# Ledger of designs, part 7: VH-VL binders against TBCC domain-containing protein 1 (tbccd1)

Target 1, 147 residues: TBCC domain-containing protein 1 (tbccd1), of Danio rerio (Zebrafish) (Brachydanio rerio) (a4qp31r305to451)
Amino acid sequence: PPGSRLVLMSQVCKQTLAKDSEKLNDVNIKLHRCSEAFIYLLSPLWSVTLDKCRNSTLVLGPVRTSVHIQSCENVRVVCVAGRLTIGGSFNCTIHSLTPTRPLLLPGNASLTLGPFHTQYPTLEDHMASAGLAVVPNLWNQPLLFGV

## First folded at step 20 (VH-VL)

Design x5 (from n2 with heavy chain M34I)
Fold by OpenDDE, fold request of step 22:
Structure x5 (fold): chain C 147 residues (1-147), chain A 119 residues (1-119), chain B 112 residues (1-112)
Amino acid sequence: as target 1 above (147 residues)
Amino acid sequence: QVQLVQSGAEVKKPGASVKVSCKASGYTFSRYVINWMRQAPGQGLEWMGWISPIFDTEKYADKFQGRVTFTLDTSISTAYMELSRLRSDDTAVYYCARDYGFKWEFDYWGQGTLVTVSS
Amino acid sequence: DVVMTQSPLSLPVTLGQPASISCRSSQSLVHSDGKTYLHWYLQKPGQSPQLLIYKVSNRDSGVPDRFSGSGSGTDFTLKISRVEAEDVGVYYCMQGTYYPYTFGQGTKLEIK
């Protein structure tokens, strides 16, 4: 069922990974220790976790549940997501469309939040598929916890 | 039908900047990444970086980081490469080439732009 | 950086005879997506490079079937079954797996 699969992408370094496969639909994505990478996952996703990624750019298709950014450095994330959480991250920029207030956990420094501005041909369909077609954007209303 | 047409030859002095244009036609501009390469006289090819029109992202080779800038004018399907602080070893033919969907295969190339840097 | 090494650098060939160019990479070119982004280009005299083979063994549109690519990991080969006059030029292998993308030195094919 949707949200039951996990795809681990570990140590993607010094390369671009671009995927728009149906096989990515409604899967959980974990990016672990990616470095100097460009990652484009242009499908409706269930959840995405970035863990210990550095010097990378991530462009995501709509994420039905949550995008979690943890212990990242110099990472740019572009995403439409139900929820957004960021913790322990430094010099990261997140361009998001999220109907819930971003949750900023402890340990962040030099974070930049911005609105989602990216477009690609199938984005509207993907947003609809992810249940995010018509939602408010609360990207600029973060909640700070434990800080 | 697909065509990349680059701007004409340039002659520059050391320390100056040069901006080469690459006008695309015959395809949907936004769907293809534009790569830039150069070739010094009698030498091989050197990759400089790429720019993605649709995602507004670019990647520069470390060798050129801080000295090269890729830009786009999507209204006229044109990509630009600006190289600053020119030196003699920047003398080369500069090429733009398209890549579809980040496949890193350059199926169409511009005709090249000779940039000569001399005092 | 990934170093691409071509051999030979000069390739004189008699018309109608086969030709073979080797390209070796300093590390495996298998991408995280499982594909190998090794491509071959031909630069004819006075022209821009043109794509011949992409991803090791796929001929680009319009490329004659006398051209073939093979290899895996770090060793790749471009073969021309019967060299024709229009095949004269410099052949480059290129890896598009790792940044920075790098080219081989080029192999100059000439007719004897």
Scores: ipSAE 0.900, ipTM 0.945, lowest interface PAE 0.5, mean pLDDT 96
Fold by ESMFold2, look of step 20:
Structure x5 (fold): chain C 147 residues (1-147), chain A 119 residues (1-119), chain B 112 residues (1-112)
Amino acid sequence: as target 1 above (147 residues)
Amino acid sequence: QVQLVQSGAEVKKPGASVKVSCKASGYTFSRYVINWMRQAPGQGLEWMGWISPIFDTEKYADKFQGRVTFTLDTSISTAYMELSRLRSDDTAVYYCARDYGFKWEFDYWGQGTLVTVSS
Amino acid sequence: DVVMTQSPLSLPVTLGQPASISCRSSQSLVHSDGKTYLHWYLQKPGQSPQLLIYKVSNRDSGVPDRFSGSGSGTDFTLKISRVEAEDVGVYYCMQGTYYPYTFGQGTKLEIK
């Protein structure tokens, strides 16, 4: 069933990891301790957690539920997501399309938020699959929690 | 009939910059990553980096970070490489090559552009 | 950086005889996705490089079946079963697993 699987991608270093397979459809993804990497996950995803990554660029297909970015440094993330949460992160840039207000938890510094600006051939179909095809973008209306 | 046609040879002075073009035809330009390589006279190949039109992302080899810039003009299916602060050891033939999906299977290469940096 | 070392650097061969080129990497080329991004290119005299073999053993379209690739991990080989005059040029191995992507020094194949 959708959202039942977890895929852990740990310690991807100095590489480009690119996946667009249906095998990632509706999967929970955890990216852990990746560094100096370019990571392209171009499938409709269930959730994504980015934890302790540094000096990396991530481009995600639409994420049905949430993208959680925690304890990251010098990371660029491009995503469409139902919800976006960022905590404990430094010098990160997030370009997003999200219909909920981004939640900024304690411990962030030097964050840049911007609008989603990426296109790939199946993007519109993936957005529809994730229920995000016709939603407003609230990227510029973050909520500050405990800051 | 996939083709990558590069701009003509250039002679530059030390300290100048050069911009090499790579015009693609016979395929959907926006679906492929463009890689840049160079080859000094009588020597081997050196990877300089890539630019992706699909994801608006680029990577420069650390050796060239800070003095090379890759750009694209998708409306005319053209990639550009600009190298600044030229020095004599930048004399080389510069190549563009396409890559599908970050597989480094450079199946089509441009004809090469000789850049000579002379005093 | 991953160092790619080719042997021999110069390879004179009699027409019709086999040829073998070794390529060794300073570390494993197995990517985190399980694939090995080791490729072979040929640069014929006066021409741009052309892809021969991708991901260790796969021939590119239009490459004659006398070319074959093999190997794993850090040790790779390109073989030509019967050398023809059109095979003259410089052969490069290349790794696309780790940044920066790197080429071997080249093996110049010449007809004796």
Scores: ipSAE 0.552, ipTM 0.854, lowest interface PAE 2.0, mean pLDDT 91
Fold by ESMFold2, fold request of step 22:
Structure x5 (fold): chain C 147 residues (1-147), chain A 119 residues (1-119), chain B 112 residues (1-112)
Amino acid sequence: as target 1 above (147 residues)
Amino acid sequence: QVQLVQSGAEVKKPGASVKVSCKASGYTFSRYVINWMRQAPGQGLEWMGWISPIFDTEKYADKFQGRVTFTLDTSISTAYMELSRLRSDDTAVYYCARDYGFKWEFDYWGQGTLVTVSS
Amino acid sequence: DVVMTQSPLSLPVTLGQPASISCRSSQSLVHSDGKTYLHWYLQKPGQSPQLLIYKVSNRDSGVPDRFSGSGSGTDFTLKISRVEAEDVGVYYCMQGTYYPYTFGQGTKLEIK
């Protein structure tokens, strides 16, 4: 069942975590307190939340619904997502393809937004699976909310 | 047949830089991460970091941060390691090795490149 | 940094006899994904290192079945059931779980 499972990846520290398994298809992912990590989740995902991560790089397969980045520091995120929300985060870089305006909540500083620039062999198939195959990219049109 | 062929030995003075090449053949270059290791004379192996062509990412071991740069030329299936501000304790044989999917299963290694740093 | 400690550092063995090399890590090598990224390499005289065993117990292709690996957590062992002349060299364990990735000091295997 799409969107019914949650996978928690907590305290991934000083390591590379790489997954491309179909077992992650349409799963909700929560990355919590990860640090000094490289995390590659190359499957079509349902949603992703990054919470209290620092000094890390994340490369995500297409995310059907939303990517939420909360309370992160020195994090680089590369994603294709239906929606992108960022709050309480410092010195983060987000390269994205998203058909909705990125939502910037209070508490951010030193954010860099850029266009999606990554390729992998099954990317187009995954984008189609997530309903994001042929969509506009609004990465450069953020919306400030509650600021 | 998979091969990693490295550039030849070099002699450098302290303060100089060296650039070692690693040319890959016999496999799809873009599918593998390239790792760099070194081995000082009479000593064991030391990991220096990696570079990934498929994810456009790299990691340097903290000890070498700020002195080492990894680059790729995917058009000729070649990886490069440049080490700057050389010191005498950088004298070592430098190796490239391939790794599939960050498994650190270095199944093919280059032949090694001796870099000697002396006045 | 994760310290990898091998024992013994020097291993003279009679041809045809078994050999065993221990590797201990300063912390558990169990990755967040549940796998253990402990690998064994052999560096024959005058050659580059070559992979023998990956993820504790899996032989790389072309590695003879007289080589076996075992262990978990922090304690690991490489065994050679019958040492052949071609087995001489330096054996390294290596961990790929935590940055920076680190090697043991090496175990030099020699024929008596």
Scores: ipSAE 0.559, ipTM 0.856, lowest interface PAE 2.1, mean pLDDT 91

Design x6 (from n2 with light chain G34D)
Fold by ESMFold2, look of step 21:
Structure x6 (fold): chain C 147 residues (1-147), chain A 119 residues (1-119), chain B 112 residues (1-112)
Amino acid sequence: as target 1 above (147 residues)
Amino acid sequence: QVQLVQSGAEVKKPGASVKVSCKASGYTFSRYVMNWMRQAPGQGLEWMGWISPIFDTEKYADKFQGRVTFTLDTSISTAYMELSRLRSDDTAVYYCARDYGFKWEFDYWGQGTLVTVSS
Amino acid sequence: DVVMTQSPLSLPVTLGQPASISCRSSQSLVHSDDKTYLHWYLQKPGQSPQLLIYKVSNRDSGVPDRFSGSGSGTDFTLKISRVEAEDVGVYYCMQGTYYPYTFGQGTKLEIK
């Protein structure tokens, strides 16, 4: 069923990992300890957690629920998501399209937020599948929690 | 019919720059990653990096970082490689090759561009 | 960097006889997605390289079935069951698993 599966992608290092498979549709993704990597997950996803990733670039298909970025360093993330949460992260850049205000937890420094700027052929269909629209986009209206 | 047509041979002095073009036809340019390789005379192949038309992303092999720049002109389906501060050991045939989905299968290559760097 | 080592570097073969080229990598080429991005190219005299075999054992479109690839991990082999005159050139293995992507030094196949 949608949102019931978890796929762990751990220690992707010095590689490009690119997936657009329907097998990732509506899956929870955890990216863990990835470094010096380019990761493209171009499917409609249920949720995504980035944990302890460094020096990497992540391009995500639309994420129905949430993208959570924690304990990351020198990471660039491009996503469409229902919610965006960032904590404990340093020198990261997040380009997003999100209808909710990004939540900034304690421990962040040198974060850059920007608007979503990517396109791929099936993006529109994937956004519809994830129940996400191009407006509103609240990328520039973060909330600070416990900071 | 897929084709990658590169610009003509160049002769350069040490310290100069060169810009090689690679014009694509016969496929949807924005769906493929463009790779650059080189081959010194009588030597093997060396990967230089890639640029993706569908993302704001590129990767340079560490050896070339700071000296090479890849660019695209999607309106004419053309990729460019510019190499600066040329040295004599940069003398090589430079190739573009397309890659489907980051699989490094390089199914179509340009004809090559000889760049000669000599005093 | 992953070092790709080919053997032999020079391969004279009698027309119609089999040929075999070895390629070893300095580390496993198994990607995080469990696929192995080991490819073989042929560069015929005066031409650009052309893809023969991708992901260890898959022949590219139009490649004769006398070409086959095998191997896993760090050890890979390209075989030609019966060498023809058109097979003359330099054969390269290439890994696309880890940055920087690297080629073997090449095996020059020639008819003796």
Scores: ipSAE 0.549, ipTM 0.849, lowest interface PAE 2.0, mean pLDDT 91
Fold by ESMFold2, fold request of step 22:
Structure x6 (fold): chain C 147 residues (1-147), chain A 119 residues (1-119), chain B 112 residues (1-112)
Amino acid sequence: as target 1 above (147 residues)
Amino acid sequence: QVQLVQSGAEVKKPGASVKVSCKASGYTFSRYVMNWMRQAPGQGLEWMGWISPIFDTEKYADKFQGRVTFTLDTSISTAYMELSRLRSDDTAVYYCARDYGFKWEFDYWGQGTLVTVSS
Amino acid sequence: DVVMTQSPLSLPVTLGQPASISCRSSQSLVHSDDKTYLHWYLQKPGQSPQLLIYKVSNRDSGVPDRFSGSGSGTDFTLKISRVEAEDVGVYYCMQGTYYPYTFGQGTKLEIK
């Protein structure tokens, strides 16, 4: 069933990890303590959490529910997501397409937000599968919570 | 018919820069990562890094960080490698090679470009 | 950096006889996706390198079946069951698991 499965990707270091498999469709992903990595997950996903990652680049397929970025340093994220939340993160750059206001929790410094700027052959089909095919982009309207 | 055609040989002085081109044909340029390698005379191969057209990402080997820049001109399916502050030990044949899906299976290589750095 | 060590560095072979090249890595080449990114290339005299074997044991298209690859972890082997004249050149192993990607020093195969 959609959203019932968690895949943990821990300590991906000094590598490129690239997946576009249907096995990741509607899966919850946690990326944990990855460093000096390039991570490409080009499937429609249910949710994604980035925790304690550093010096890395992530390119995600459309995420139906949320992308949560916490305790990350010097990380670049490219995503389409229903919701974007960022906390405790330093020197991170996020390029997104999201129909909700990005939520900035306490502990952030030196964040850069920008619009989504990538394309791959099945992106439009994946966006439709995630319910994000025709939505406004609020990337530039962050909301501060707990500040 | 996949081809990678590189620019011609160059002779440079120490301290100069060189820019090598690699023109791709016979495949969808944006779907493949372009890698750069070099081979000093009589020596083995050394990986320099890669650039991805579709994701606007690049990685340089630490040895070349700060001296090498990879660029693309997607309108003419061409990749470029520029190496600055040249030294005599940068004398080598420079190769471009393509890779599908970050598998590092460099299945097609350019013909090589000899760069000679001489005082 | 992952060091790739080939043995032998010089390999004279009688035409029609088997040949074997060893490649060892300074650490396991098993990627976080459980695949092993160990590849073999042949550079014939005056030519660019060409892919022979990818991911340990898979022959690239057009590579004769007399070439085979095997190994796991840190220890890998390229075998040629019957050496032909066209097999002359320098063979390189290469790892694509960890940055920076690195090549072995090369094995020069020559006909005796």
Scores: ipSAE 0.590, ipTM 0.864, lowest interface PAE 1.8, mean pLDDT 91
Fold by OpenDDE, last read:
Structure x6 (fold): chain C 147 residues (1-147), chain A 119 residues (1-119), chain B 112 residues (1-112)
Amino acid sequence: as target 1 above (147 residues)
Amino acid sequence: QVQLVQSGAEVKKPGASVKVSCKASGYTFSRYVMNWMRQAPGQGLEWMGWISPIFDTEKYADKFQGRVTFTLDTSISTAYMELSRLRSDDTAVYYCARDYGFKWEFDYWGQGTLVTVSS
Amino acid sequence: DVVMTQSPLSLPVTLGQPASISCRSSQSLVHSDDKTYLHWYLQKPGQSPQLLIYKVSNRDSGVPDRFSGSGSGTDFTLKISRVEAEDVGVYYCMQGTYYPYTFGQGTKLEIK
């Protein structure tokens, strides 16, 4: 069923990974220790976790549940997501569209939040599939937890 | 018919900057990544980097980092490569080439732009 | 950086005879997506490079079937079954798996 699968992408280094396959639909994605990478996952996703990624750019299709960024450094993330959480991350920039307030966990430094401005041909359909809308967008209303 | 038409030859002094244009036609400009390569006289090919119109991302080879800048004018389907602080060893033919879907197969190339750097 | 090594660098061939060019990479070119981004280009005299083979063995549109690519991992080969006059030029292999993307030195094919 949707949200039951986990795809681990580990140690993606010095390369571009671009996917727009239906095989990614409603899947949980974990990006682990990616470095100097450009990663484009242009499908409606269930959840995405970024763990210990560095010097990378991540462009994600709509994420139905949550995008979780943990222990990342010099990472740019572009995403539409139901929820956004960020912890333990340094010098990261997140461009997001989210109907809930981003949750900033302890350990962040030099974090920049911005609005989602990216477009690609199937984005609207993917947002519909993920049950996400353009409004409301609370990207600029973060909640600080334990900070 | 897909075409990439580059700007004309340039002659520059050391320390100057050069900006080469690459106008695309015959396809949807925003859906393809534009790559830049160069070739010194009698030498092989060297990759400089790429720029993605749709995602507004670019990648530069470390060799050129801080000295090269890729830009786009999507309204006229044109890509630009600016190289600053020119040296004599920057003398080369510069090429733009398109790639689709980040497959890094360059199926169409510009005609090349000769940039000569001499004192 | 991934080093691409071609051999031979000079390839004199008699018309109608076959030709073979080797390309070796300093490390495996298998991408994280399990594909191998090794491509072959031909630069004819006075022209821009043109794509011949992409992803090891796929001929680009308009490329004659006398051209074929093969290989895996770190060893790749471009073959021409019957060399024609229009095949004269410099052949380059290129890897698009790892940054920076790198080319081989080039193989100059000439007619004897």
Scores: ipSAE 0.903, ipTM 0.946, lowest interface PAE 0.5, mean pLDDT 96
Fold by ESMFold2, last read:
Structure x6 (fold): chain C 147 residues (1-147), chain A 119 residues (1-119), chain B 112 residues (1-112)
Amino acid sequence: as target 1 above (147 residues)
Amino acid sequence: QVQLVQSGAEVKKPGASVKVSCKASGYTFSRYVMNWMRQAPGQGLEWMGWISPIFDTEKYADKFQGRVTFTLDTSISTAYMELSRLRSDDTAVYYCARDYGFKWEFDYWGQGTLVTVSS
Amino acid sequence: DVVMTQSPLSLPVTLGQPASISCRSSQSLVHSDDKTYLHWYLQKPGQSPQLLIYKVSNRDSGVPDRFSGSGSGTDFTLKISRVEAEDVGVYYCMQGTYYPYTFGQGTKLEIK
């Protein structure tokens, strides 16, 4: 069923990894310890976690539930997501389209938030399949959450 | 018919900049990544980097970082490579080549542009 | 950087005879997606490079059957079963697995 499968992509380094397969439709993605990489996952996804990635660029198809970015450094992320959460990350740039306020957990520094600006031919179809719309976009209204 | 047509040969002084154009035809320009390579006289090929029209992303080889800029004008299906602070060892034929979806296959190449940097 | 080493660098061959070119990489070219991005190009005299073989063994469209590629890991080979006059030029292997993408030094094929 949708959202039941996890795909781990670990230690993608000094490469471009690009996938647009329907086999990734509605899966949970974990990107772990990727560095000096360009990663393009152009399918409607269930969730995405970026963990301990460095010096990389990620372009994601629409993510139905959440994108969670943790412990990343010098990472650029372009996404459409139901929710966006960022923690423990330094010098990261996130361009997003999200109907909820981005949640900033403790440990972040030098974050840049911007609006989603990427297009690809099947994007609108993927957004529909993920249940996401172009409005509202709350990219510029983050919440701080922590002790 | 797929075709990549580059701008003509150029002669430059050390310290100047050069901008080489690569006009594409016969395919959907926005679907392909454009790569740049160069070949010094009598030498082999060297990859300089790429630019993607769909993803608004680019990658420069480290040795050119800070001196090279790739741009696109999708309205006229043209890619550009600008190399600044030229020196004599930048004398080479510069090539554009397309790549479908990061497959690195470089299936079509431009005719090449000779850039001569005289000192 | 991944170093690509070709041998021989100069390859005189008799018309109609087979030819073989070796390409070795300083590390495995198997990508995170399990594919091997090792390609072969031919640069004919006065021309830009042309793709011959992609991903080790796949001939590009219009490339004659007499060309074949093989290999895995770090060792790769391009073979021409019978050399024709149009095959003259410089052959390059190239890896597209790791940044920066790198080419071998080239093998100049000439008819004796």
Scores: ipSAE 0.549, ipTM 0.848, lowest interface PAE 1.9, mean pLDDT 90
Fold by ESMFold2, last read:
Structure x6 (fold): chain C 147 residues (1-147), chain A 119 residues (1-119), chain B 112 residues (1-112)
Amino acid sequence: as target 1 above (147 residues)
Amino acid sequence: QVQLVQSGAEVKKPGASVKVSCKASGYTFSRYVMNWMRQAPGQGLEWMGWISPIFDTEKYADKFQGRVTFTLDTSISTAYMELSRLRSDDTAVYYCARDYGFKWEFDYWGQGTLVTVSS
Amino acid sequence: DVVMTQSPLSLPVTLGQPASISCRSSQSLVHSDDKTYLHWYLQKPGQSPQLLIYKVSNRDSGVPDRFSGSGSGTDFTLKISRVEAEDVGVYYCMQGTYYPYTFGQGTKLEIK
């Protein structure tokens, strides 16, 4: 069932991890303590959490619910997501398409937000399956909470 | 038929730069990551890094970081490798090779470009 | 860096006889996705390298059945069941699990 499974990807280091399998459709993903990695998850996902990742690049298929980035350092994220939340993170760059205002929690420094500018052959189909095919992009309208 | 055709041999002086091209044909350029390797005379292969046409990402081997730049021109399906501040130990044959989806299965290689750094 | 060590470095073989090349890595090549990114390439004289075997044991398209790969973890083997004249060249193993990607030193196969 959608949103019922969690896949933990922990300590992916000095590698490229690339997946486009339908087995990831509507899965919750947690990336934990990854470093010096390139991670490509090119499926329509339910949610994604990045926790304590550093010096890494992540390219995500459309995320139906939320992308949450916490305690990350020197990370680049490219995503389409229903919601985007960032906290406790330093020197991170997020290129996004999101129809809600990005939420910036306490503890961030040196964040760069930019618009989504990535294409892959099945992207439009994945955006439709995630309910994000024709939505406004509020990437440049962050909301600060608790700061 | 898949082909990777590289630019011709070059002779350079120490301190100069070289730019090697790799023109791809016979496949969807954006679906493959382009890798660069080199092989010094009489020696083995050394990986230099990769560039992805679809994800606008690249990785340089630490040894070359700061001296090498990979670029793409997708309109002509061409990858470029530029190596600066050349030294005599950069004399090698430079190869491009494609890889599907970061599998490191270099199934097609360019013919190689000899770069000689002398004097 | 992951060090890839091949043996032998020189492999003279009688035409029609089997050949075996070993490749050892300084650490396990099992990726976070549970696959092993160990590949074999052949560089024929005067040519660029060509892929033979990917992910330990899978033959690339057009590679004859006389080539086979095996191994796990840190120890890998390429076998040629019956060497032909066209098999002459330098064989390289390569790991794509950890940055930087590294090649073995090469094994030069020659007909006696």
Scores: ipSAE 0.565, ipTM 0.857, lowest interface PAE 1.9, mean pLDDT 91

